# VHH binders against Malonyl-S-ACP:biotin-protein carboxyltransferase MADC (madC), part 1

Scores and structures below are computed, not measured.

Target 1, 317 residues: Malonyl-S-ACP:biotin-protein carboxyltransferase MADC (madC), of Malonomonas rubra (o06926)
Amino acid sequence: AKWTELQDKSFLEATARERAVGIVDEGTFTEFCGPFDKIYSPHLPLMGEAIEYDDGLVAGVGKIGKKPIFVISQEGRFIGGSIGEVSGAKMVKTIQLASDLYEEMVSEKPDLPEEMRPAVVISFETGGVRLHEANAGLLAHAEVMDQIQNCRGRVPIISLIGSRVGCFGGMGFVAAATDVIIMSQFGRLGLTGPEVIEQEMGKDEFDASDRALVYRTTGGKHKYIIGDCNYLAADSIRSFRETTTAVLQKPMEEIETFRRIGSMEKIKEQIELVKLSVSLKPKDSMDVWAHAGNENPESLINMTLDEFLAQAKRLKA
Positions, changes and structure headers below are counted from each chain's first letter, unless a header gives other numbers; Kabat numbers aren't used for antibody chains.
F, E and O are the ipSAE of ESMFold2-Fast, ESMFold2 and OpenDDE, as the mean of both directions, binder to target and target to binder. V2 is 0.75 times the mean of E and O plus 0.25 times the DockQ between their complexes.
Where letters were taken out, [cut] stands.
The coordinates of atoms that the task and the answers printed are left out; those that the model quotes come from them. Centres of patches stay.

## First folded at step 13 (VHH)

Design w2 (from v4 with H53R R109S)
Fold by ESMFold2, fold request of step 14:
Structure w2 (fold): chain B 317 residues (1-317), chain A 124 residues (1-124)
Amino acid sequence: as target 1 above (317 residues)
Amino acid sequence: EVQLVESGGGVVQPGRSLRLSCAASGFRFSSYYMHWVRQAPGKGLEWIGYIYRSGRTEYNPSLKSLVTISRDDSTNTLYLQMNSLRAEDTAIYYCAKGTPLYEALTKGSYMDVWGKGTLVTVSS
């Protein structure tokens, strides 16, 4: 009953653990406790033992159907959602374990059925790298990027963006490097290069003027129209789970076609869009939506998700 | 039948180095994590580290500067190099096959088959 109640919970309002547990099948989530360098130690905690870890990141493995799903879920309520050396190491190790499992499975069964292929799901909630941890945070971003590249063509990686803090800074670039990005309309994403140019926007997000500007330049509807995210989900754990499940039923070859980072050309376009977005007034997002072919772009603002998906026209690549 | 046979143990002086071997048979050696574990007289098991099929290693932090794990998948052999041995390194040293990874991660049973062990005695 409690997992069932999570399905209707707002993704925006959920904790990192609620998101992680709710994305996978009921009863299948096993959280990785403590430092991963001890995961094969005889002294590791027994399954089900809760250990609160002071790094702001929930990592573990569960299932959707027969498919092992490695989950990385960030908690913005903890230390402001900044990525540090410890939480970066957990991300790296979790992605490594997914790759390790894939290689083990293929070594035992070279014709591994697609329904059994492991996947990674990352629920982002971060404003970027904190100033006092800049070097450690930058190294963690690079290491995570290396693991994402190592998984390409083998282990699909799905980004979920719908949390209160959003996904900004270097983690915006990390999200763009994954295979598929799923956002809710309340999610916020700053797609940028190595520099953390969106970080101040995240901390100012809740006054009325900045809030409207942020949602119009970084928000899910805008990002969907300009092609920076692949799917929109409703603001519920159920909707993110159902969308993730549908994506992961596709063969790996098809999933790879959704990737947004394929050239420096696309990266440069995203940087320029971020620069333009900083200079935009709320009305200027309407100009972009009109350019995509939406004759009444203002009418899209208050549409339900179903209405929006039926009517909205997207920029063409 | 899965079998693991350690060798290379014996009596060694403090400060010396020693290399242990583990010959594996009866399973696809290259598919699994492989572990070294030790047990000092009258003490519990102490995990030393593992090596993955890629050669990637992880070590017990208290031992990481003293040991190196390697593997040769062409001969199905696991190795443990120990340097600057101390009296407290006296133990029975076991190699162990890693449990299939998903089961290990979800059930907490990280090693499913163990060798018979080889005794290392560090004594003047």
Scores: ipSAE 0.616, ipTM 0.819, lowest interface PAE 0.8, mean pLDDT 77
Fold by ESMFold2, fold request of step 14:
Structure w2 (fold): chain B 317 residues (1-317), chain A 124 residues (1-124)
Amino acid sequence: as target 1 above (317 residues)
Amino acid sequence: EVQLVESGGGVVQPGRSLRLSCAASGFRFSSYYMHWVRQAPGKGLEWIGYIYRSGRTEYNPSLKSLVTISRDDSTNTLYLQMNSLRAEDTAIYYCAKGTPLYEALTKGSYMDVWGKGTLVTVSS
């Protein structure tokens, strides 16, 4: 697809590669180890032992203006069992390369202009760690978290959540650790996934088979109101790109204020809000939205993005 | 002008160790990753590994247990430690400066300046 046509494409329906290419400036995306074996990849020396062919994750670098943008875009349409150590290693290396570039640039120019500061953009699409990959997946998540910590104060990391599968399981923890979370109203974000939440909370409090409940507690409008995501974008690559661009124009010190410091405390708050939602049968998110100050919360459900952003009251805690 | 000068080569017995040096000048050595590459007689180039400014290294998997790359930014010197040398390690050993990272990632040219090489001969 042509880059200009891609801008109008639904973020929900876009492939991982389309999301990656469309977020950065036209013609600037270079994919690392694409759907080719390593003999055709020019990145082998720098990617080292960590990079093998993995069609479940698109990684690369492009630009927004002068700013290098390292992109990690997950593909939920990949059916094989490769989501785990190999795709995690690719994420780790990509984030590490962004940090390496920042350090190289600052070593050459200590007063690096903000418009040249590298950034990482992660487009999530994963349901969680598969049972048979638990140990390998857990190690990969820990390594990704280490790289995110290494970027603190230096390289901003932006999470994009609006693809069909959503962002659940261990990647929910990863997203929570990034500096900024941008969702569409169709995006879903959970820290442990609906079935794990059900196990922890009990089926009486959270029924994962209830699709409406899952959307009410993990969806983009809800997450925006409770403060678990920072920005809500329309369901288009253009809207995610424009929102990302606007965020990345902010000084790094301001971007850090969006970070979810004390994530354990916010997890506890989220659990209490979910418990409150369940106790209010059967409109759990509606009562939370009312508590946030929305007098007619049901009217928000079908609002356009612009109307929603203009009228929705966000929870203050 | 960027210059890289390897030294420490020569004839060495199998099973022994050898440390090669690469003296760098004409660029900010501490800012860039540095590579070692070798070429055995009649063969192509074989990448050995690199070291970044942080000290982080990556090695050719075939050589990982046999070599160690280090750097001393105060003397602008790159090192290659080779242990348990074998006859097949006979080669010309080159150091190379890493291309600035963004260019390397986008244009695929990972090494932009090479030394003249130093010959290591492993024979009894």
Scores: ipSAE 0.648, ipTM 0.848, lowest interface PAE 0.7, mean pLDDT 78
Fold by OpenDDE, fold request of step 14:
Structure w2 (fold): chain B 317 residues (1-317), chain A 124 residues (1-124)
Amino acid sequence: as target 1 above (317 residues)
Amino acid sequence: EVQLVESGGGVVQPGRSLRLSCAASGFRFSSYYMHWVRQAPGKGLEWIGYIYRSGRTEYNPSLKSLVTISRDDSTNTLYLQMNSLRAEDTAIYYCAKGTPLYEALTKGSYMDVWGKGTLVTVSS
């Protein structure tokens, strides 16, 4: 599809590659280790599992205006977007390259214009660690976190969460460590997948097949209210791109204020919010919404995005 | 003008070590990846490794155990330490300047300027 056509495509339904290509300016995206390079898991064949030549992760670089944008996009259609050795390495190295580019640019031009500052954009669609490659996957998570930390104050990292699988497992932590999280109302973010929650708590307490419940606990609207999500975008590549672009126009110092974790102050704030949430003894997420000042929490569920953004109240510690 | 001049090559016996140097000039040395590449007689170019400004290194897996790349930004000098040399290590060794990173990533050319090379001959 043409780039212009991609803009109108649902972010939820888009492939990892479509999201990657569509999030940057037309004609600017260069993919790293693309499928033609045939860099895939050395482990999956040994286990009789199918492979993808890109190991289910698209990485590359493009531009938004004058800003280099390093893009990572996970493909949920491949083993749930789980991270293995190759895909993990791609993710780590892509973030590292962004850091390297920033350093190179600043070394040549110490007064680097903000508009030229490199950035990283990660479209998450994953259940976390690939079980087939658990050790490699876990290591990759740790390394990615290190790279994210290394980028602080230098390279902004933006999370996009609007794809079908959502962002779960260890990658939930990874997303939380980034500077800004942009979700759609169809995006889901959590540390534990709904199926795992059901397994642990039982179906009677948590039915993973109850989509309404799942979205009330992990969905974009909920995450927005409780402060785990910074921005909500419409379900289109265009909307995510526009929101990303708007965020990246902010100075780095301002972008960093959106971070949820990474400093002692932020950690303390998060702890307080958690304590508050626990103290409320909520029976449902709607109780939390009500506490946040939303008088008719049920009305928020089916509310349009525009209406929601106009009136929804965020939880305050 | 960007210039790279390799030195330290010569004839060495198997099992010995050798350290090559590359003197760089005409550009901001500390800003770029620097590479070592070699070409054995009758063979193609073989990438050895690179070093980034931070001192981070990456090596060809086939050579990783035998080589160490380092740099001195104060003197604009790149080094290649080779240990336990074998006959198969006989080659012309080149240092190369890394292509500006964005260009490298988009155009696929990672080295833009090369030295003239220095010959290393490993023979008993």
Scores: ipSAE 0.861, ipTM 0.934, lowest interface PAE 0.5, mean pLDDT 93
Fold by OpenDDE, fold request of step 14:
Structure w2 (fold): chain B 317 residues (1-317), chain A 124 residues (1-124)
Amino acid sequence: as target 1 above (317 residues)
Amino acid sequence: EVQLVESGGGVVQPGRSLRLSCAASGFRFSSYYMHWVRQAPGKGLEWIGYIYRSGRTEYNPSLKSLVTISRDDSTNTLYLQMNSLRAEDTAIYYCAKGTPLYEALTKGSYMDVWGKGTLVTVSS
C-alpha cells in the first residue's frame, strides 16, 4: 500500500512493517535487513546481527522532518511478538546506532538544533520472551535497558502501544523505561498477561476472557488516568505519527519530564501513587477513576477518544 | 582533504605478532567509525573490524580471536594488533574512514575513504 493509504490503516491491525514505514515521512524509511553473510561485508558492518533475520522485528531509520528516526517495530503475528536472540540484538543495535548518530552530529556541531536531534520510536507488540530462547531473551531485555539508559538526555525514546497483542512481560518494563508512552484506547500495557493473572489468582478473581475487565486493567484509557501513559492516539497510523511528531517537537529537556522513572522525584511520585491506589482498596479500576475525580467513571468506558481526552481526569497523589 | 596512511607492514614469520598503524588527517577523527580491511592475493576484500569513539569494537567472527583494534584520538591514530599470524593472513591491510552514519545506513556504504594500504607477508 502507498504511504498515504497506510495513514488511514488501523494501528491495531497493521503489520509491524506498516507501522514502521507509516510512522516516519513518506519515502524516508530504510529497513535494516540483509542476509547473514552480508553482516560482515564492507558495506554492512555496523548492523551486526540486526540484519541477519527479521525474527519478527522490523528495524530501520527514517525521518520526521529533519529528525533521524530510528524505528523498532515488533510483529505480534510472529510467535506473539516474543523476543529472541536475534530480535533482541536488533533492538539493542538500533538504539545504539541512534546514540552513535547523535554523538557524531554533536561532535561536528556542538550546538545541534533540536529539530535535528535523533530519536528512537518503538512500536511494541509482544508478550515477552520466547520459551525456547528464554535466556537469550532475558539478556536482550537487560541490554535494551542499558541502551535506553545510555540515551537519557541525548536521544528521546518514544513507546507506541496500540497493537493487538499489546505490551506485556519484560517489555512492559522496557516501555516504562522510555521517555514517552503513546497508547491507543485499544492498546494494552502490563507486566503480566491476563491469562497468567487468571492462572495465579483464579478465574473468579480475574477472568481473562472478560475483555472489558482486561481493558479496564491494562488498556489505554486506564493507563492514561493512572499516569502510566502520557498520550492517547486514535487507532490509526496517522494519529500515532501525528502524536509522535508533536512530542518530538519538544526539546529534550521537556521530553524527559514525561518519564515515569529515572529520578528520585519520579520514584517518589510513583510510590505515592501506588500507595494511594492500594489504600483505595478498589473493587474495580472504575473506583480509581472515580477517586481521580471522574464523576461518572462508567461513562468513560465507551466514550469516544475525543470526549475522553476532553473530560477524563488523571489520578493525582 | 581526508588522508589515511597505513604503516607497520612487512615480512613476519608464522606465529608472530604485528601491530599496524594508520595516521589520519583532514577530518574529525574521533567522530567516526574507523575500519580495518584486508585483501589477500587473488581474493576479495575482507572486513576485519571497526572501532567507534567510545572504544566499542566489532570484529569479523573469523578473526576476532586474532585481532584487536584500538585508537588514539589525541594523535589521530588507528591501530590493528594481530597475533599468531598465519600464512593466510598475508594481505594488503587498509584502514578506512567510516561514512557519516546516517548516509551509511541509508545508502549501505559504510566506508568512504581508504588508505593506500600496507603489505603484510607471513612466511617462514
Scores: ipSAE 0.829, ipTM 0.920, lowest interface PAE 0.5, mean pLDDT 91

Design w2 (from v4 with H53R R109S)
Fold by OpenDDE, fold request of step 14:
Structure w2 (fold): chain B 317 residues (1-317), chain A 124 residues (1-124)
Amino acid sequence: as target 1 above (317 residues)
Amino acid sequence: EVQLVESGGGVVQPGRSLRLSCAASGFRFSSYYMHWVRQAPGKGLEWIGYIYRSGRTEYNPSLKSLVTISRDDSTNTLYLQMNSLRAEDTAIYYCAKGTPLYEALTKGSYMDVWGKGTLVTVSS
């Protein structure tokens, strides 16, 4: 599909590559280690598992305006977007390259214009660590986190969460560690997948098949209210791109203020929010929404994005 | 003009170590990846490794155990330490400047300027 057509495509339904290509300017995306490079997990074949030549992760670089945009896009269709050795390495390297580019640029021009500052955009679609490559996956998580930290104050990292699988497991932490999180109302963010929760709590307590419940607990609207995500975008590549673009127009110092973690102050804030949430003993997320000042929390569920953004109140510690 | 001048090559016996140097000029040395590449007689170019600003290195897996790349940004000098040299390590060794990174990533050419090379001959 043409880039212009791609813009109208649902972010939820898009492929990882479509998200990657669509998030940057038309014709600018260059993929790293693409499918033609046939870089895949050395472990999966040994286990008799199917492989993808990109190991279910698209990485590359493009531009939004004058900004180099390093893009990471996970493919949930491949083993749920779980991270293994190769995909993990791609993530690490991509972020590192962004950092390197920044360093190169400022070395040549210390007064680098903000508009030229490299950035990283990560479209998450993952359940976390790939079971088949658990150790490698875990290491990858750690390394990615290190790279994220290394980029702090230098290279903004934006999380996009609007995929079908959502962002779960260790990658939830990774997302949380980024500077800005952009979700759609159809995105989901959490540390523990709904299915796992169900297994632990029982179906009676938490039915993972109850999509409404899942979204109330992990969905974009909920995450927006509780402050786990910064922005909501419509379910289109265009909307995510536009939102990303808008965010990246902000100075780095401002972008850093959107972080959920990374400082003691932020940690404290998060702790307080957690305490608050616990203290409320909510039966449902709607109780939390109500506490946040949303008088008719139920109405938020099916509310249009525009209406939601116009009136939804965020939880305050 | 970007210039790279390798030195330190020569004839060395097997098992010995050798340190090559590459003097860089004409560009901001510290800003770029610097590479070592070699070409054995009758063979193609073989990438050895690179070093970035921070001292971060990456090596050809086949050579990783035998080589160490370092740099001195204060003197614009790149180094290649080779240990336990073998006859098969006989080659012309080149230092190369990394292509500006964005260009490298988009065009797929990672080295844009090369030295003239220094010959290393490993023989008993």
Scores: ipSAE 0.838, ipTM 0.926, lowest interface PAE 0.5, mean pLDDT 92
Fold by ESMFold2, fold request of step 14:
Structure w2 (fold): chain B 317 residues (1-317), chain A 124 residues (1-124)
Amino acid sequence: as target 1 above (317 residues)
Amino acid sequence: EVQLVESGGGVVQPGRSLRLSCAASGFRFSSYYMHWVRQAPGKGLEWIGYIYRSGRTEYNPSLKSLVTISRDDSTNTLYLQMNSLRAEDTAIYYCAKGTPLYEALTKGSYMDVWGKGTLVTVSS
């Protein structure tokens, strides 16, 4: 009964643990190194040095149907110092375990049914201040990005952005590197398109210093229209779970088409979107929404999700 | 039938090095984590570390500087290299097959098949 009540809970208001438990099927979530594991952990041999009991990150594994789902769910705290370093390691190890499980399953059954392919779901909640991106954060960020690259073509990684704090700073790059981004209208993603291009290509090839103001608009409706997120969900755990489930029913090769970076082709598409936005000379996000074909863009601001999805037109390169 | 057979044990002087082997059969060796565990006389089991297919290892922090685990998937053989041996390293050394990963993560049982062990005695 509690899981059923959780489905109707606001994703914005839910705790990291509530989001993690509610995304997977009832009764299937096993948390790694939870708050009640302070004395010992049954996962210690596999988690290694990633063990931390009060690190602000909920990690575990559950199922959607037959598909193992590795969940990473952040608590709304600013990451800094040693606590940020430990939660980064837990994130890295959780993604590693997903790829390890995939390798094990394919070794046993080379024609692994898509319904059994493991996946990773990351529910972001991080403020991303400069302290958050200190030296320890840089190492954890690089390690997470390595694991995401290791999963490409093998284990889909879905980003969920709808929590109160949003997804900012270095975790914005992590989200951009995943296969699919699902946001609610209350979700906030701080990373701009130019910054994504700079990260993938390097500063020598693309300098993001002159960022367009319109790309700094963080909200889910705007990000959906400009293509920074792939799907919008309502502000409920149920809606995020249903959207995630629908995405994960797709073949891996289709899921990969949603990714914004990870190949020169995807980077070139992002460059064309940036060129288009510069050519529009927009003053704010309403100008961009209008160019996408929305004749009365201000009317979209207060639409319900269903109305918005029925009417909103998205920017195309 | 899953089988694990350790070898390479014996009497060795302090300060010397020793390499233990574990011959594996009856399963897809490259698909699983493989572990080393030891038990000193009169003491409980002590996990040494694991190695995965990729060569990725994790070690008990207290032993990290003293041991190296490796594997050869072409011969289905797991190795434990121990350096600068001390009298306290006297133990029976076991290799163990990792439990299938989803089961390990959800049920907390990380090793499902063990070898019979090989005795290492560090003495002068």
Scores: ipSAE 0.601, ipTM 0.824, lowest interface PAE 0.9, mean pLDDT 79

